# VH-VL binders against q9nrl2r1430to1533: the designs that were tried, part 165

Target 1, 104 residues: q9nrl2r1430to1533
Amino acid sequence: GGVHELSAFEQLVVELVRHDDSWPFLKLVSKIQVPDYYDIIKKPIALNIIREKVNKCEYKLASEFIDDIELMFSNCFEYNPRNTSEAKAGTRLQAFFHIQAQKL
Short names: E, the ipSAE of ESMFold2; O, the ipSAE of OpenDDE; V2, 0.75 times the mean of E and O plus 0.25 times the DockQ between their complexes.

## First folded at step 10 (VH-VL)

Design w125 (framework fv_nezutatug)
Fold by ESMFold2-Fast, scan of step 10:
Structure w125 (fold): chain C 104 residues (1-104), chain A 122 residues (1-122), chain B 107 residues (1-107)
Amino acid sequence: as target 1 above (104 residues)
Amino acid sequence: QVQLQESGPGLVKPSQTLSLTCTVSGGSIDSGYSWHWIRQHPGKGLEWIGSIYYSGRTDYNPSLKSLVTISADTSKNQFSLKLSSVTAADTAVYYCARGPYRSDWHYYMDVWGQGTTVTVSS
Amino acid sequence: DIQMTQSPSSVSASVGDRVTITCKASQSIYSYVAWYQQKPGKAPEPLIYSASYLYSGVPSRFSGSGSGTDFTLTISSLQPEDFATYYCQQANSFPLTFGQGTKLEIK
């Protein structure tokens, strides 16, 4: 990971966080409010965790960063039925991510 | 970045088991992505065979019944297809491909191998 | 199984033409359709996913539209490198199924 690569990851995470459809992804799902979530989702992740990993320079390759973002979307679609606001937000945000990830 | 390459025998005898391997480079098969086998034979276009996930879960095309097995070897970064009791109808170009995560409802294959031709003949 | 039917099966066109290819699903697949381009002797390459989103690196002259059962792939101004076979694929349910393909030929 070069300086240019780290700057690109930070910029992309900031764009995702600021997107209108980021609300289901900003922080980890609450165990108290959604107790069955962690029975289904084995590798939970959220944008705040990914952003912290970027800030700590934990992504050595663009593929590692992309894998974590895709895991986040995969978890959303695994847990949430297709007609939910969460799944619809995830669909739009994932499409936005794929367009922006071309810059990586 | 990520590249896939098929390998296996180009000629298989009827009733034998077809064995193909897909070698992945530039990325790990022990990631959240799905890994797929697709074939293409003259007159039928593209046919999805099945997929495997990092969890070990497999999904198979019901049209191929119990004849298909897909497995993964994370130590070699490979996944493989075994198709038992082959007939002339199994003659095709076989592709391995990367798809999205298992729970991602936008199943499309974004990285493909170059394809390997398999002929089933006596 | 969900059947995907493409039309036309082949089309002849000239560079600069607007080309449209349609794909019909036997039941509603919402927006869960992808489009691929395949050149002779090569593997398919993704063009579009979720009906309308361009895959990374795909030229802006390609666009997709539709929902439910009826989908369209459009090339707004055909280029020499666009002569290929195009496939649609439904992603709504297993098994994943493809259309029969549309061959785009030089006129």
Scores: ipSAE 0.000, ipTM 0.567, lowest interface PAE 13.1, mean pLDDT 85

Design w126 (framework fv_nezutatug)
Fold by ESMFold2-Fast, scan of step 10:
Structure w126 (fold): chain C 104 residues (1-104), chain A 122 residues (1-122), chain B 107 residues (1-107)
Amino acid sequence: as target 1 above (104 residues)
Amino acid sequence: QVQLQESGPGLVKPSQTLSLTCTVSGGSIDSGYSWHWIRQHPGKGLEWIGSIYYSGRTDYNPSLKSLVTISADTSKNQFSLKLSSVTAADTAVYYCARGPYRSDWHYYMDVWGQGTTVTVSS
Amino acid sequence: DIQMTQSPSSVSASVGDRVTITCKASQSIRSYVAWYQQKPGKAPEPLIYSASYLYSGVPSRFSGSGSGTDFTLTISSLQPEDFATYYCQQANSFPLTFGQGTKLEIK
């Protein structure tokens, strides 16, 4: 790949944000609502942070962008039990991401 | 772009501890991936040994759990396997691999090291 | 532990053939199966994840299907570089387990 593919990253993030299953991922988990989250999750991230990084041209390689998206999903599955609505939403959104990322 | 490379002594005596290291380049072990050890006995199929996640959480194959320790050294971008009390049955090619979560807690190994041969012999 | 059984253990085929390899799980794994290709002396290379999704760079002649307990890997038109051993892997539960492998041989 190239150093930047900004239009592709921007398109992917917008599609993720608009997806019905994006709700657990739009912004960082609240320390007030979920006090133990940051004891378990050492590298928190969310779509709003990833979108800011894309807009600031902080991703030099497609792999760095993909790593941040995968980190977001990994955090979801690490914290949330499989039977939760968060984990189910994450599973569907991650599958959607993988289809879209193949075009990258 | 991400590459994994196994290293270790290659020859281990029975009853000793096997120590293998996986060096990761082109990516960080501190990313949101899981990092795995898999082995392949001569002429046989693949056996999953265990994994470590960026949070430090480990999962081990129950058949090996009392004998296996997996650890990570983020300063060196490495993760390692220790297998205690080895026997001739532990002779195998050992692979390290990266496995991002592709579904609810599931692991598919998308990047593999080239493998390192370990022989257990006196 | 979930047992993965592949059929056949070996298959002989010619370039241009359509080849089908099956994998059966001892209990339902939903769609959580991956397929790998291994050539002699080399590490396994990933082909398919979640039953039917191809990894980037995998030729379109490879396809996967199935759900629950029965899964299939198909090569629509066999090429010389496809002669290898193929493994399925369940990703539904720990421990992760692999099939015994199917060796694809030149006829």
Scores: ipSAE 0.000, ipTM 0.582, lowest interface PAE 13.6, mean pLDDT 85

Design w127 (framework fv_nezutatug)
Fold by ESMFold2-Fast, scan of step 10:
Formats: structure tokens, C-alpha cells, sequence
Structure w127 (fold): chain C 104 residues (1-104), chain A 122 residues (1-122), chain B 107 residues (1-107)
């Protein structure tokens, strides 16, 4: 990473957060509301965590940033059945991400 | 660029356990990708053996009847196949491959190893 | 298990020919089919995913179509490097299954 890479990561995270389908991904899943989530998902992540990693310059390569975003979507699809609102939101947001990630 | 390389014995005796390892470079197995074993019998098509995901989840082809175990060693960036009680029918070229993140719950193999030939014979 | 049946099993063609390979699933699989190319002594290489999307770097002469049970791989103008065996794969459900392969041979 250089300044150019960090700016691109920040721009993309902001675009994801503002997307209508970001609601399942804004913050970590609640243990109170979804008690079995952390029994199934061993590497939880959310957009607020990714944003902080970008702000702290923790991504050294674009591939590391992309891997964290893709991990977030993979967790969604691993936990949520195909026909759920979470899975549908994830599918649409991931498609949007793939288009935007072409800039990276 | 991500690369996969199979290693293991070229000859195994009937009733023994076949052990193969896939070494991954240019990327981490401790990522959202799925990691697969596929084999190809002489003069025949491809057969999916099974997969492992970063969560520790494994999926196996039911036709192998618990003879198969897939495991991962993130410290070595490797995943491995053990196939117990082999017979001549297990003679094949064995491939390791990467499946994408579980984006559509559908696995397409986008990166393949070169393959390693295994002969089961006395 | 979902069975994938390819036709033809082999085809002889010349450079510049249009070649079509068909793949039939025993059950509906949506659009969840991939196509691979395998040259003798080498690993399969991915060509197409989700019935019609080309992987990066795959020449535009390759195209895929179909949904449900019937899928087609087309090579619009055959080149010398295209002589290989082609496999379809369903990705709809476990276990993942492949077609028996179509061998494309020089005429």
C-alpha cells in the first residue's frame, strides 16, 4: 500500500456502507439475537471492523482488503440459507462490490 | 498469483492409506475460499472427492463412505487428503483446486494444481 | 446425484470451424454449470462459470449458454491450441459432478 491504495479502500468501504443492502454487514452479529452464529462462524467480520483496519493502514496489499470483504460475504452465505433476506442482500451487495473492486 | 502443488507417493499398496498434501503459495488457505480434492481415473472423467473451508467445515462425496478425510494446516499453508483402505479402483491422477468464496453457494474450480499420479498396485 | 451427460463424446474439426458441445443435467441446475479445457498431461483450466461468464483471459471465441438442464459450449472459430478435452461441471448441489468429457480432435 501507498496513499493511492488507501484512498481507494476508503472510497470503496464508504460506497458499501451507503448501499441499501449493507444492513446485515454494518456491525458484528449480536450473540443475544443470534446465539448459534459464533458456533458456526469462526472468523466474524463486518464493515465497521474493515473501516477501522483501513483507517489504521493495516492492509498492505489490495488482496488483503479484498479477502476481508469476501470473508464477510462468505460468512453471510455460510450462516444464512439462500432464501433469506440476509442472503439476498449479501448477493446484491457482493455483485456491487465486484464491479467497484475493478478499481483496485 | 495463487498456485497449488500436490505431493505424495506415486505408488500405494492395496489396503494402505493414501496421503496427499496440497501446498498453496501466493494466497492463504485461512481465507474465505474453499479448497478441494478432485481425481481423474485413467481414460475417464473427473470425480470430486471433497472440500474444506476456513471454518473447519468439510464436505465429502458420499460414494467414498467415510474412507476420506480432508484436513488443513494453516501454519504450513497446506491442506491434505487421506484415503484409507485403497484398492486398484483408487488409481488416478489427484488434483487439488481452489473454489471461490461461497458467494452463490456454488463451487467452480478457478485454480488447479498440476496433478499427481497415484497407482495402487501390489 | 446429478448426472451430467456430454454430447458428442468426440468430434473431429479443422481450424476455423465452429464447434458446439452440449451438456445435459439429469435435474434442473439453474445456471450453475462451469466448463473446463484439459490438454493431454495437464490439469483442467477453467473457461466458463455460471453457464455464460468467461474467466479473465479466456478468448472471446469461447461462449456458453443454457439454463435448467441443457447447456452448450461454443467455439466460434477453432484455433490450433483449442484441440483438447472439454468437461462440464454442475455446481448446484453436492456432490459436485462432471460430464464424461468431449474430445476435440484435429481432422
Amino acid sequence: as target 1 above (104 residues)
Amino acid sequence: QVQLQESGPGLVKPSQTLSLTCTVSGGSIDSGYSWHWIRQHPGKGLEWIGSIYYSGRTDYNPSLKSLVTISADTSKNQFSLKLSSVTAADTAVYYCARGPYRSDWHYYMDVWGQGTTVTVSS
Amino acid sequence: DIQMTQSPSSVSASVGDRVTITCKASQSIGSYVAWYQQKPGKAPEPLIYSASYLYSGVPSRFSGSGSGTDFTLTISSLQPEDFATYYCQQANSFPLTFGQGTKLEIK
Scores: ipSAE 0.006, ipTM 0.610, lowest interface PAE 11.3, mean pLDDT 86

Design w128 (framework fv_nezutatug)
Fold by ESMFold2-Fast, scan of step 10:
Structure w128 (fold): chain C 104 residues (1-104), chain A 122 residues (1-122), chain B 107 residues (1-107)
Amino acid sequence: as target 1 above (104 residues)
Amino acid sequence: QVQLQESGPGLVKPSQTLSLTCTVSGGSIDSGYSWHWIRQHPGKGLEWIGSIYYSGRTDYNPSLKSLVTISADTSKNQFSLKLSSVTAADTAVYYCARGPYRSDWHYYMDVWGQGTTVTVSS
Amino acid sequence: DIQMTQSPSSVSASVGDRVTITCKASQSINDYVAWYQQKPGKAPEPLIYSASYLYSGVPSRFSGSGSGTDFTLTISSLQPEDFATYYCQQANSFPLTFGQGTKLEIK
């Protein structure tokens, strides 16, 4: 592996970003638009942060990468009521992730 | 790989407090996962006792809520169960297990300890 | 509490048989059900989560289906190592509850 070679983690993050249900996860929730979010969610994370960590080679084990992705989904389900578009998108994207993560 | 190991006394007298500890290796309890206690009475099915999250939040089975306390010690990478005023009905194999953070959505326990047998008798 | 009722309580089958185990919830749980396999003297192991998703490393002969209140676990071609007790578990609400188990015996 060189700097310009795609890693398995990078390929998976790109697939998640391009998925139709990725919109709630692309970047951190705005404190200005959703002021109570950070009172409820103590470990915020989003796909842009995870992608940056992948690009900086900060994940040493597949389990660390998977843990960050799962934290992202857990935050979604903790904050958003079950019948919201965010929670529904999260459910579908998480299922997609579980299929793709089998290659790790 | 993440591993869980239960420890505690195999024999407890009625009316005493049962104390069990789960030691986690290969991963941190200060992660986005939930950590659970489940028991299995001799020849019977599984009963969920309760859980603790990395945030310190706990959830308990209402049938046991006045009797159960779950706590975590991140410095030792352990979480523990205390069950007060035990009776013969508390005789069971006790398991600790790991689950996802949001338990009321898609909880399934993906890593389990081997189980520890607890007998309550005089 | 949500009650999970499994049927049958026990079944005896031959290697190569298709085996189906059912689980009925006392109220709708959407797809928030998991299935576990427990071999004698061992801890339970996950098989299925979210009604139909196969847990990592589980053989493809296992499959799950259902939604709402009625769920099934299917083993398409039974193997000798499948001798075990199978449990369903709901995750729709607290407390988490398990079915009473189905004991599968190889003839």
Scores: ipSAE 0.000, ipTM 0.598, lowest interface PAE 12.6, mean pLDDT 86

Design w129 (framework fv_nezutatug; at its last look DockQ between E and O 0.55; V2 from the best seeds 0.00; counts 0 for: pae E 9.9 > 2)
Fold by ESMFold2, look of step 11:
Structure w129 (fold): chain C 104 residues (1-104), chain A 122 residues (1-122), chain B 107 residues (1-107)
Amino acid sequence: as target 1 above (104 residues)
Amino acid sequence: QVQLQESGPGLVKPSQTLSLTCTVSGGSIDSGYSWHWIRQHPGKGLEWIGSIYYSGRTDYNPSLKSLVTISADTSKNQFSLKLSSVTAADTAVYYCARGPYRSDWHYYMDVWGQGTTVTVSS
Amino acid sequence: DIQMTQSPSSVSASVGDRVTITCKASQSISDYVAWYQQKPGKAPEPLIYSASYLYSGVPSRFSGSGSGTDFTLTISSLQPEDFATYYCQQANSFPLTFGQGTKLEIK
């Protein structure tokens, strides 16, 4: 179909979304399903929001993009104890992210 | 690329308060990371002093009792160390460092400042 | 406090050698261990987290293993840039504590 050049940020977000362990991070946590989440997490962020910011060119530095992704993981670990499925997925996806971030 | 830089006086008199500042560049202190102070004694190695987290929570080495205070100034993208009533035993290279934040998990330091030498002497 | 004891205190080795450094915790710390490399006059640099995961950019000749109380850092084929001091650190509980260091010297 046509030549398609993805930005480095777009490529990284797509790889994160495709990863099997992305499921806790695709969208913001629902207040209805998890009523106390926003009492604990004051700076919520998710992959769909990060992807939207990439599409709108809102990241001026690679460090700003990396910081949002690390905030996403930090929120997961703040809310979820280590033994939960969410925290385990977060640990694996974060390790994958660290490998992919070298490509930036 | 995030970089950390320590600043403060290299010489401090006994019984005074040591004040150091870590300036963060290439990233935001108001991110989801944890921020640490570590010092290195020539004969005693590395010692964790304490941490401040993105949430505002702090933890301190109990060996330093209430002599230590760590604070953050997000408007300046800095965090700071105050150590009261210093003695010659506080002579060390002082490092600031960053790590991922985890409430139940304990911390590794993935970015370090270059260090600043502090000597406590009359 | 959890004491981290490194062995040996120093190692004299040649380029190409396999080097093993051990770290023992005074109580079980699961896999909550990090390893750092420090060159003279420089800050420590991260090598390994969670006992066995390499940080981005760390050469594959470095590896870590262990759980519980016994942990190992291995350099499979020593390179000239690997002559440095190595520290382990436990991340299981406060206060965070470091081993006393292992100095790796050229023979």
Scores: ipSAE 0.006, ipTM 0.667, lowest interface PAE 9.9, mean pLDDT 87
Fold by OpenDDE, look of step 11:
Structure w129 (fold): chain C 104 residues (1-104), chain A 122 residues (1-122), chain B 107 residues (1-107)
Amino acid sequence: as target 1 above (104 residues)
Amino acid sequence: QVQLQESGPGLVKPSQTLSLTCTVSGGSIDSGYSWHWIRQHPGKGLEWIGSIYYSGRTDYNPSLKSLVTISADTSKNQFSLKLSSVTAADTAVYYCARGPYRSDWHYYMDVWGQGTTVTVSS
Amino acid sequence: DIQMTQSPSSVSASVGDRVTITCKASQSISDYVAWYQQKPGKAPEPLIYSASYLYSGVPSRFSGSGSGTDFTLTISSLQPEDFATYYCQQANSFPLTFGQGTKLEIK
């Protein structure tokens, strides 16, 4: 692929990745480090995967893009208790996302 | 672009089971949201009935818990409400709604169906 | 259960008026409050979440404030389309509960 104009989806993904609370979401959870993760989470997703889907123009609607982001957060909240650093980071990042997503 | 539409019988006899379905379009019910049932008795306020999440977990209003069952069918992109042993007090407009999935369990409803009227009468 | 008490139950106002609706929680609920607008024969529509955040598409004349037990919805300059019933909702704990509503009528 060549250089192209940054879309709204691409821009939002960049903003999410650069956010201080993005660390739990940058890539898929390691099965080695978290052996039971994939027994609980059936539709894993992360920002790097979402970025690739954006780059491949797989999102035709904003709702599809938003759905994947929400899935990402939901997975975090489903697996991590609310008092964990991951859940807390996710809560803050989701709040940020909800504000930004309204512009899509 | 997501839309919710309630469907089911508008008339239910006392002691029978009220059964409603919410059909979701423009989005997937297993895409990481919370899904809610809310009702409004004629001329009254809003009452939360219960919720189902993308994981399949449910939460119910304790006042209705023993009588309520909420379930989801991902193959049809629907979730449903069953309320058993209905009485006149269950006459209401029933809404399904969607909200974000939140770790702090602080749920808001950001997309609503148009509502469906259910009358309990013999 | 957490009770949400709205005041007033009804209010008459004119176009251009500043209108304030209050909601009092029976216990502290931080900022976990949403506001909805409902017109006759229609479903509620979201206005505000987390006490003060405006949903996209909602006119800027709407605003929300408050924390703890006391919350307010304000319409800075009432427009004809704003006459409706408004509900607050707490999201602090289950069961989720709504205020009894405030009917905003034309004077």
Scores: ipSAE 0.439, ipTM 0.864, lowest interface PAE 1.5, mean pLDDT 93
Fold by ESMFold2-Fast, scan of step 10:
Structure w129 (fold): chain C 104 residues (1-104), chain A 122 residues (1-122), chain B 107 residues (1-107)
Amino acid sequence: as target 1 above (104 residues)
Amino acid sequence: QVQLQESGPGLVKPSQTLSLTCTVSGGSIDSGYSWHWIRQHPGKGLEWIGSIYYSGRTDYNPSLKSLVTISADTSKNQFSLKLSSVTAADTAVYYCARGPYRSDWHYYMDVWGQGTTVTVSS
Amino acid sequence: DIQMTQSPSSVSASVGDRVTITCKASQSISDYVAWYQQKPGKAPEPLIYSASYLYSGVPSRFSGSGSGTDFTLTISSLQPEDFATYYCQQANSFPLTFGQGTKLEIK
């Protein structure tokens, strides 16, 4: 990855963060609020962690960035039943991501 | 598109209880969002009153905690504010608003009702 | 409680001007700051959350910055529709608290 690739990742993360359906994904899930989350989800991730990785130039390929975003959605669908607000928000945000990711 | 609308009496007498309801359309209050009451005194800034989450958890401004109750009725898709023992100082525009899901995340109110004016006068 | 203090309380500006509004927290609040715009007779509208993230549909001339205790809202080229009152809000802890507001007026 070059500066252009990092700029593209940053732009996409910002668009995800500002999306109405980003609320389940902004920060790591609190163990106090959701005590069993880390018993089920073994690779936790959130948009703030992904943004930090972009800023530190940790993504060398677009596929690595995409993999982390997809992990975030997979964790959402694994933990949250299909009919929950979290799962519905994840479904809509993932669709938005797929449209935007065509630019990568 | 989610919309919020406040309703309740425009005039309340001192010492009585102010009761306001927020009706939510285009989305469910049984969702992962937090639901807030905020007020604005004439010519002044904004004051957060409190919030409710779908689990029934409530958070209140400590300055109002003994006087305020927020409740939700998921069957009507509404949440409500009761403020007891009102005085002229409670005269304000009252807003209901939607905020983020959890206490460990950023709280900003992304959808607001139009506001309802409440005057406390004898 | 965390107190939010805005400066200036009022500012007069012309269309095309760069306007900056500052907000100071009485305690460190990381990046847990939101900014709102309120026009007379209307509800506040979100502009910025998490100190620097632009809310959906907000024009790119608005930007936010800051961390810890000092936060800034910038309008890079003021438009006629931007004359309004602006509020910062800390989102770190309860009770949620707002700044006193900055009124942006036509010069």
Scores: ipSAE 0.000, ipTM 0.558, lowest interface PAE 15.5, mean pLDDT 85
ESMFold2 (binder alone), look of step 11: mean pLDDT 91; pTM 0.942

Design w13 (framework fv_nezutatug)
Fold by ESMFold2-Fast, scan of step 10:
Structure w13 (fold): chain C 104 residues (1-104), chain A 122 residues (1-122), chain B 107 residues (1-107)
Amino acid sequence: as target 1 above (104 residues)
Amino acid sequence: QVQLQESGPGLVKPSQTLSLTCTVSGGSIDHGYSWHWIRQHPGKGLEWIGSIYYSGRTDYNPSLKSLVTISADTSKNQFSLKLSSVTAADTAVYYCARGPYRSDWHYYMDVWGQGTTVTVSS
Amino acid sequence: DIQMTQSPSSVSASVGDRVTITCKASQSISSYVAWYQQKPGKAPEPLIYSASYLYSGVPSRFSGSGSGTDFTLTISSLQPEDFATYYCQQANSFPLTFGQGTKLEIK
């Protein structure tokens, strides 16, 4: 139901980008540095892509925006074992996201 | 806004296969998350049956042995449960639910279907 | 399997009362516990995740606490719509397991 303000999604993406644990999520995983990533992850996404979608007004519902953020975290946990720095950063950033997303 | 709806037969004969389908609306089953089947026996608590992930990976409750299969149809935005060789002990309300991707940690079911009653009897 | 044990199995209370329900895991589960509310004839609804975080839309009178093996759900001032059965669930390892439930009844 309806179009959400660009500013709400933009504010949340900016907060995520600025979080200390955003480093695994800022841009797409490199095929050169992680060659098997795209064999496992079929729908890659990152904060820079989500932010661009916000700027282009591609999200009509908060649920679409939330789905893309959750896809980003799901990809992290599918590829990276629980005890990795990436998975630990993803865990903390996802908890932060869930608190902030209550405003949407 | 995301909604789940169970469907299937209300009565199944002993030794037959129970087949249930969960239809998801307001969100896509191939965009992350884990998708679960839970049942509740009459007058009892909740029992987790198993899950399927957006990646197609499945996890099953070991107590149900090789009797359970969960599958997904992304074109219909549905996931389904098959439970073979049913007995009266499989009489329960069956729920489908959504959880986050993390199967072993931060694995909570935030959206539930209304439940469908299944009776196993002749 | 990790066993989740709730106490009490039932509690009678009046509107306005403070109610506490406890949940004990048979082994340490860190903070990986969720709480659900189930009203008669309805599906469970999420209340709390990761021991203490409220799900969106859940009234602030609900709170969760605990870590390791001992967890608590508190309702600070009971409302008529709160009479239901409450379940805890561990999310630490497979298979996922639930407590047996605590039935909250009108006194």
Scores: ipSAE 0.014, ipTM 0.670, lowest interface PAE 7.0, mean pLDDT 86

Design w130 (framework fv_nezutatug)
Fold by ESMFold2-Fast, scan of step 10:
Structure w130 (fold): chain C 104 residues (1-104), chain A 122 residues (1-122), chain B 107 residues (1-107)
Amino acid sequence: as target 1 above (104 residues)
Amino acid sequence: QVQLQESGPGLVKPSQTLSLTCTVSGGSIDSGYSWHWIRQHPGKGLEWIGSIYYSGRTDYNPSLKSLVTISADTSKNQFSLKLSSVTAADTAVYYCARGPYRSDWHYYMDVWGQGTTVTVSS
Amino acid sequence: DIQMTQSPSSVSASVGDRVTITCKASQSISYYVAWYQQKPGKAPEPLIYSASYLYSGVPSRFSGSGSGTDFTLTISSLQPEDFATYYCQQANSFPLTFGQGTKLEIK
């Protein structure tokens, strides 16, 4: 990553945050509200953490940024059954991400 | 370009402590990467020993039964491995390696040292 | 611990061949697998991370695929410098674990 790539990551994260289906992904899952989540999901991540990593220049390559976004979706589908509102939102947001990621 | 270089004794006696150091150049050890020790026994595959993050967090392979300690010295840009009570089974080539930024979410090793051979014999 | 099993343990091939190496995890690791190439007397070199992403400088003849428990490394047209031992590694959880290795030999 150069400056252009870092700016592109920020733009893409902002677009993901603004999407109607971002609600399951904005912040880390609450351990209080979902006690078994961290027994199942060993690499938790959310859009606020990814945005922080972008702002701190922690992604050296576009592939590293894409990996973190894909991890976020992977966690969603691992924890949530396919018929849940979380999984359905994840499916739609991931499709949107794949279209946007073509620009990276 | 980041480079890693292992250093330490090539011969260690049984029951002694093996001490190895990894010197990092071209990048800072406190920059948020994970730093790993991996070994390879003669004619065998790779075995992950453990890692340290810039925050001081360490993760160790449980198979080493609390015999391992990894530490970092940011002033020297080095991290080190101590393996206590060594036996002939600890004879191996030892590598240090860098993992990606935020090791708590990524565990790939993208830069490796050349390796240093350690023989444990009387 | 997550066990990584590679198949085959060795393969003999000729320059120009398409070669595939498989890696199986004992439990689902999503896309968190890396592949390394090791030549005799040398440190492992990274080839692939997150199952399918090529590290910078790695020739395009290398590709990775898979998710969950089954992963494949493919060399589309084998070159003389590709004769080496290949290792997969799960990057999902600690302890990090490697496959036993696949030795790629000249036929």
Scores: ipSAE 0.000, ipTM 0.557, lowest interface PAE 16.4, mean pLDDT 85

Design w131 (framework fv_nezutatug)
Fold by ESMFold2-Fast, scan of step 10:
Structure w131 (fold): chain C 104 residues (1-104), chain A 122 residues (1-122), chain B 107 residues (1-107)
Amino acid sequence: as target 1 above (104 residues)
Amino acid sequence: QVQLQESGPGLVKPSQTLSLTCTVSGGSIDSGYSWHWIRQHPGKGLEWIGSIYYSGRTDYNPSLKSLVTISADTSKNQFSLKLSSVTAADTAVYYCARGPYRSDWHYYMDVWGQGTTVTVSS
Amino acid sequence: DIQMTQSPSSVSASVGDRVTITCKASQSISTYVAWYQQKPGKAPEPLIYSASYLYSGVPSRFSGSGSGTDFTLTISSLQPEDFATYYCQQANSFPLTFGQGTKLEIK
């Protein structure tokens, strides 16, 4: 843990949020708009939740932070068929994340 | 720093059930990753056996004739492989590995255990 | 099932050489190929995913290319620690399948 790790996680989350393909991941999926989402996805997460956890110093290890980001992508691919805009955005953003995560 | 370690019997008799366990440290099996079993026959290539996900979903290689069961124990941070009715053809080094989950898309393994040798012999 | 065919089965090379290993899929798999390095008595180590992306910690002398059915792993300047067996894997569909391996030997 520590200030340097927190700054690195914050920088990475900001880069993900700025990415053109972040739109499916910015906030939790609306239960009103997509009522079956929470029947399929048992551990929902989004970038705003991850950023909150970074700010509250809830990640003790880089692996915990990476696990939450990967959970977010896994949820996307579980719910969304591969030919959807959501799945395509997730594929590109995940590749970008893997490159950026090498700095952690 | 995620690490995987296989454990189980090094010798199993024909027709018995092979049971192997993978212990995960530095990360949780109750996460967005997929958890895989792969084996390597003596002097030969790699064969994917199957996978399990945090949801409890499993996928198996059809070539193993439905003799495979993979299960997870989140309280122990372990996932396990059972192969029933083993024969000499099941002699191999068995690896557990971590991969991403991508639904109908793709899988690849980024963290591997050291492997455990299993010999099927009387 | 998608079959992955590697060529050659073995290659002999000297330190400093450029080495290429090829992998052919029996049907189009887009870019969903991974490459692994395996040293005797050790587990496979990941080198490349999605045909061209290097895993963390993999030296820049390794590169991957290809799309569709034909894929290549290149080592631009062979080092002593690179003598190993290399495997490709298709990640497009179940069951996941591997090439038969290419053994890189010192000349």
Scores: ipSAE 0.006, ipTM 0.593, lowest interface PAE 11.7, mean pLDDT 85

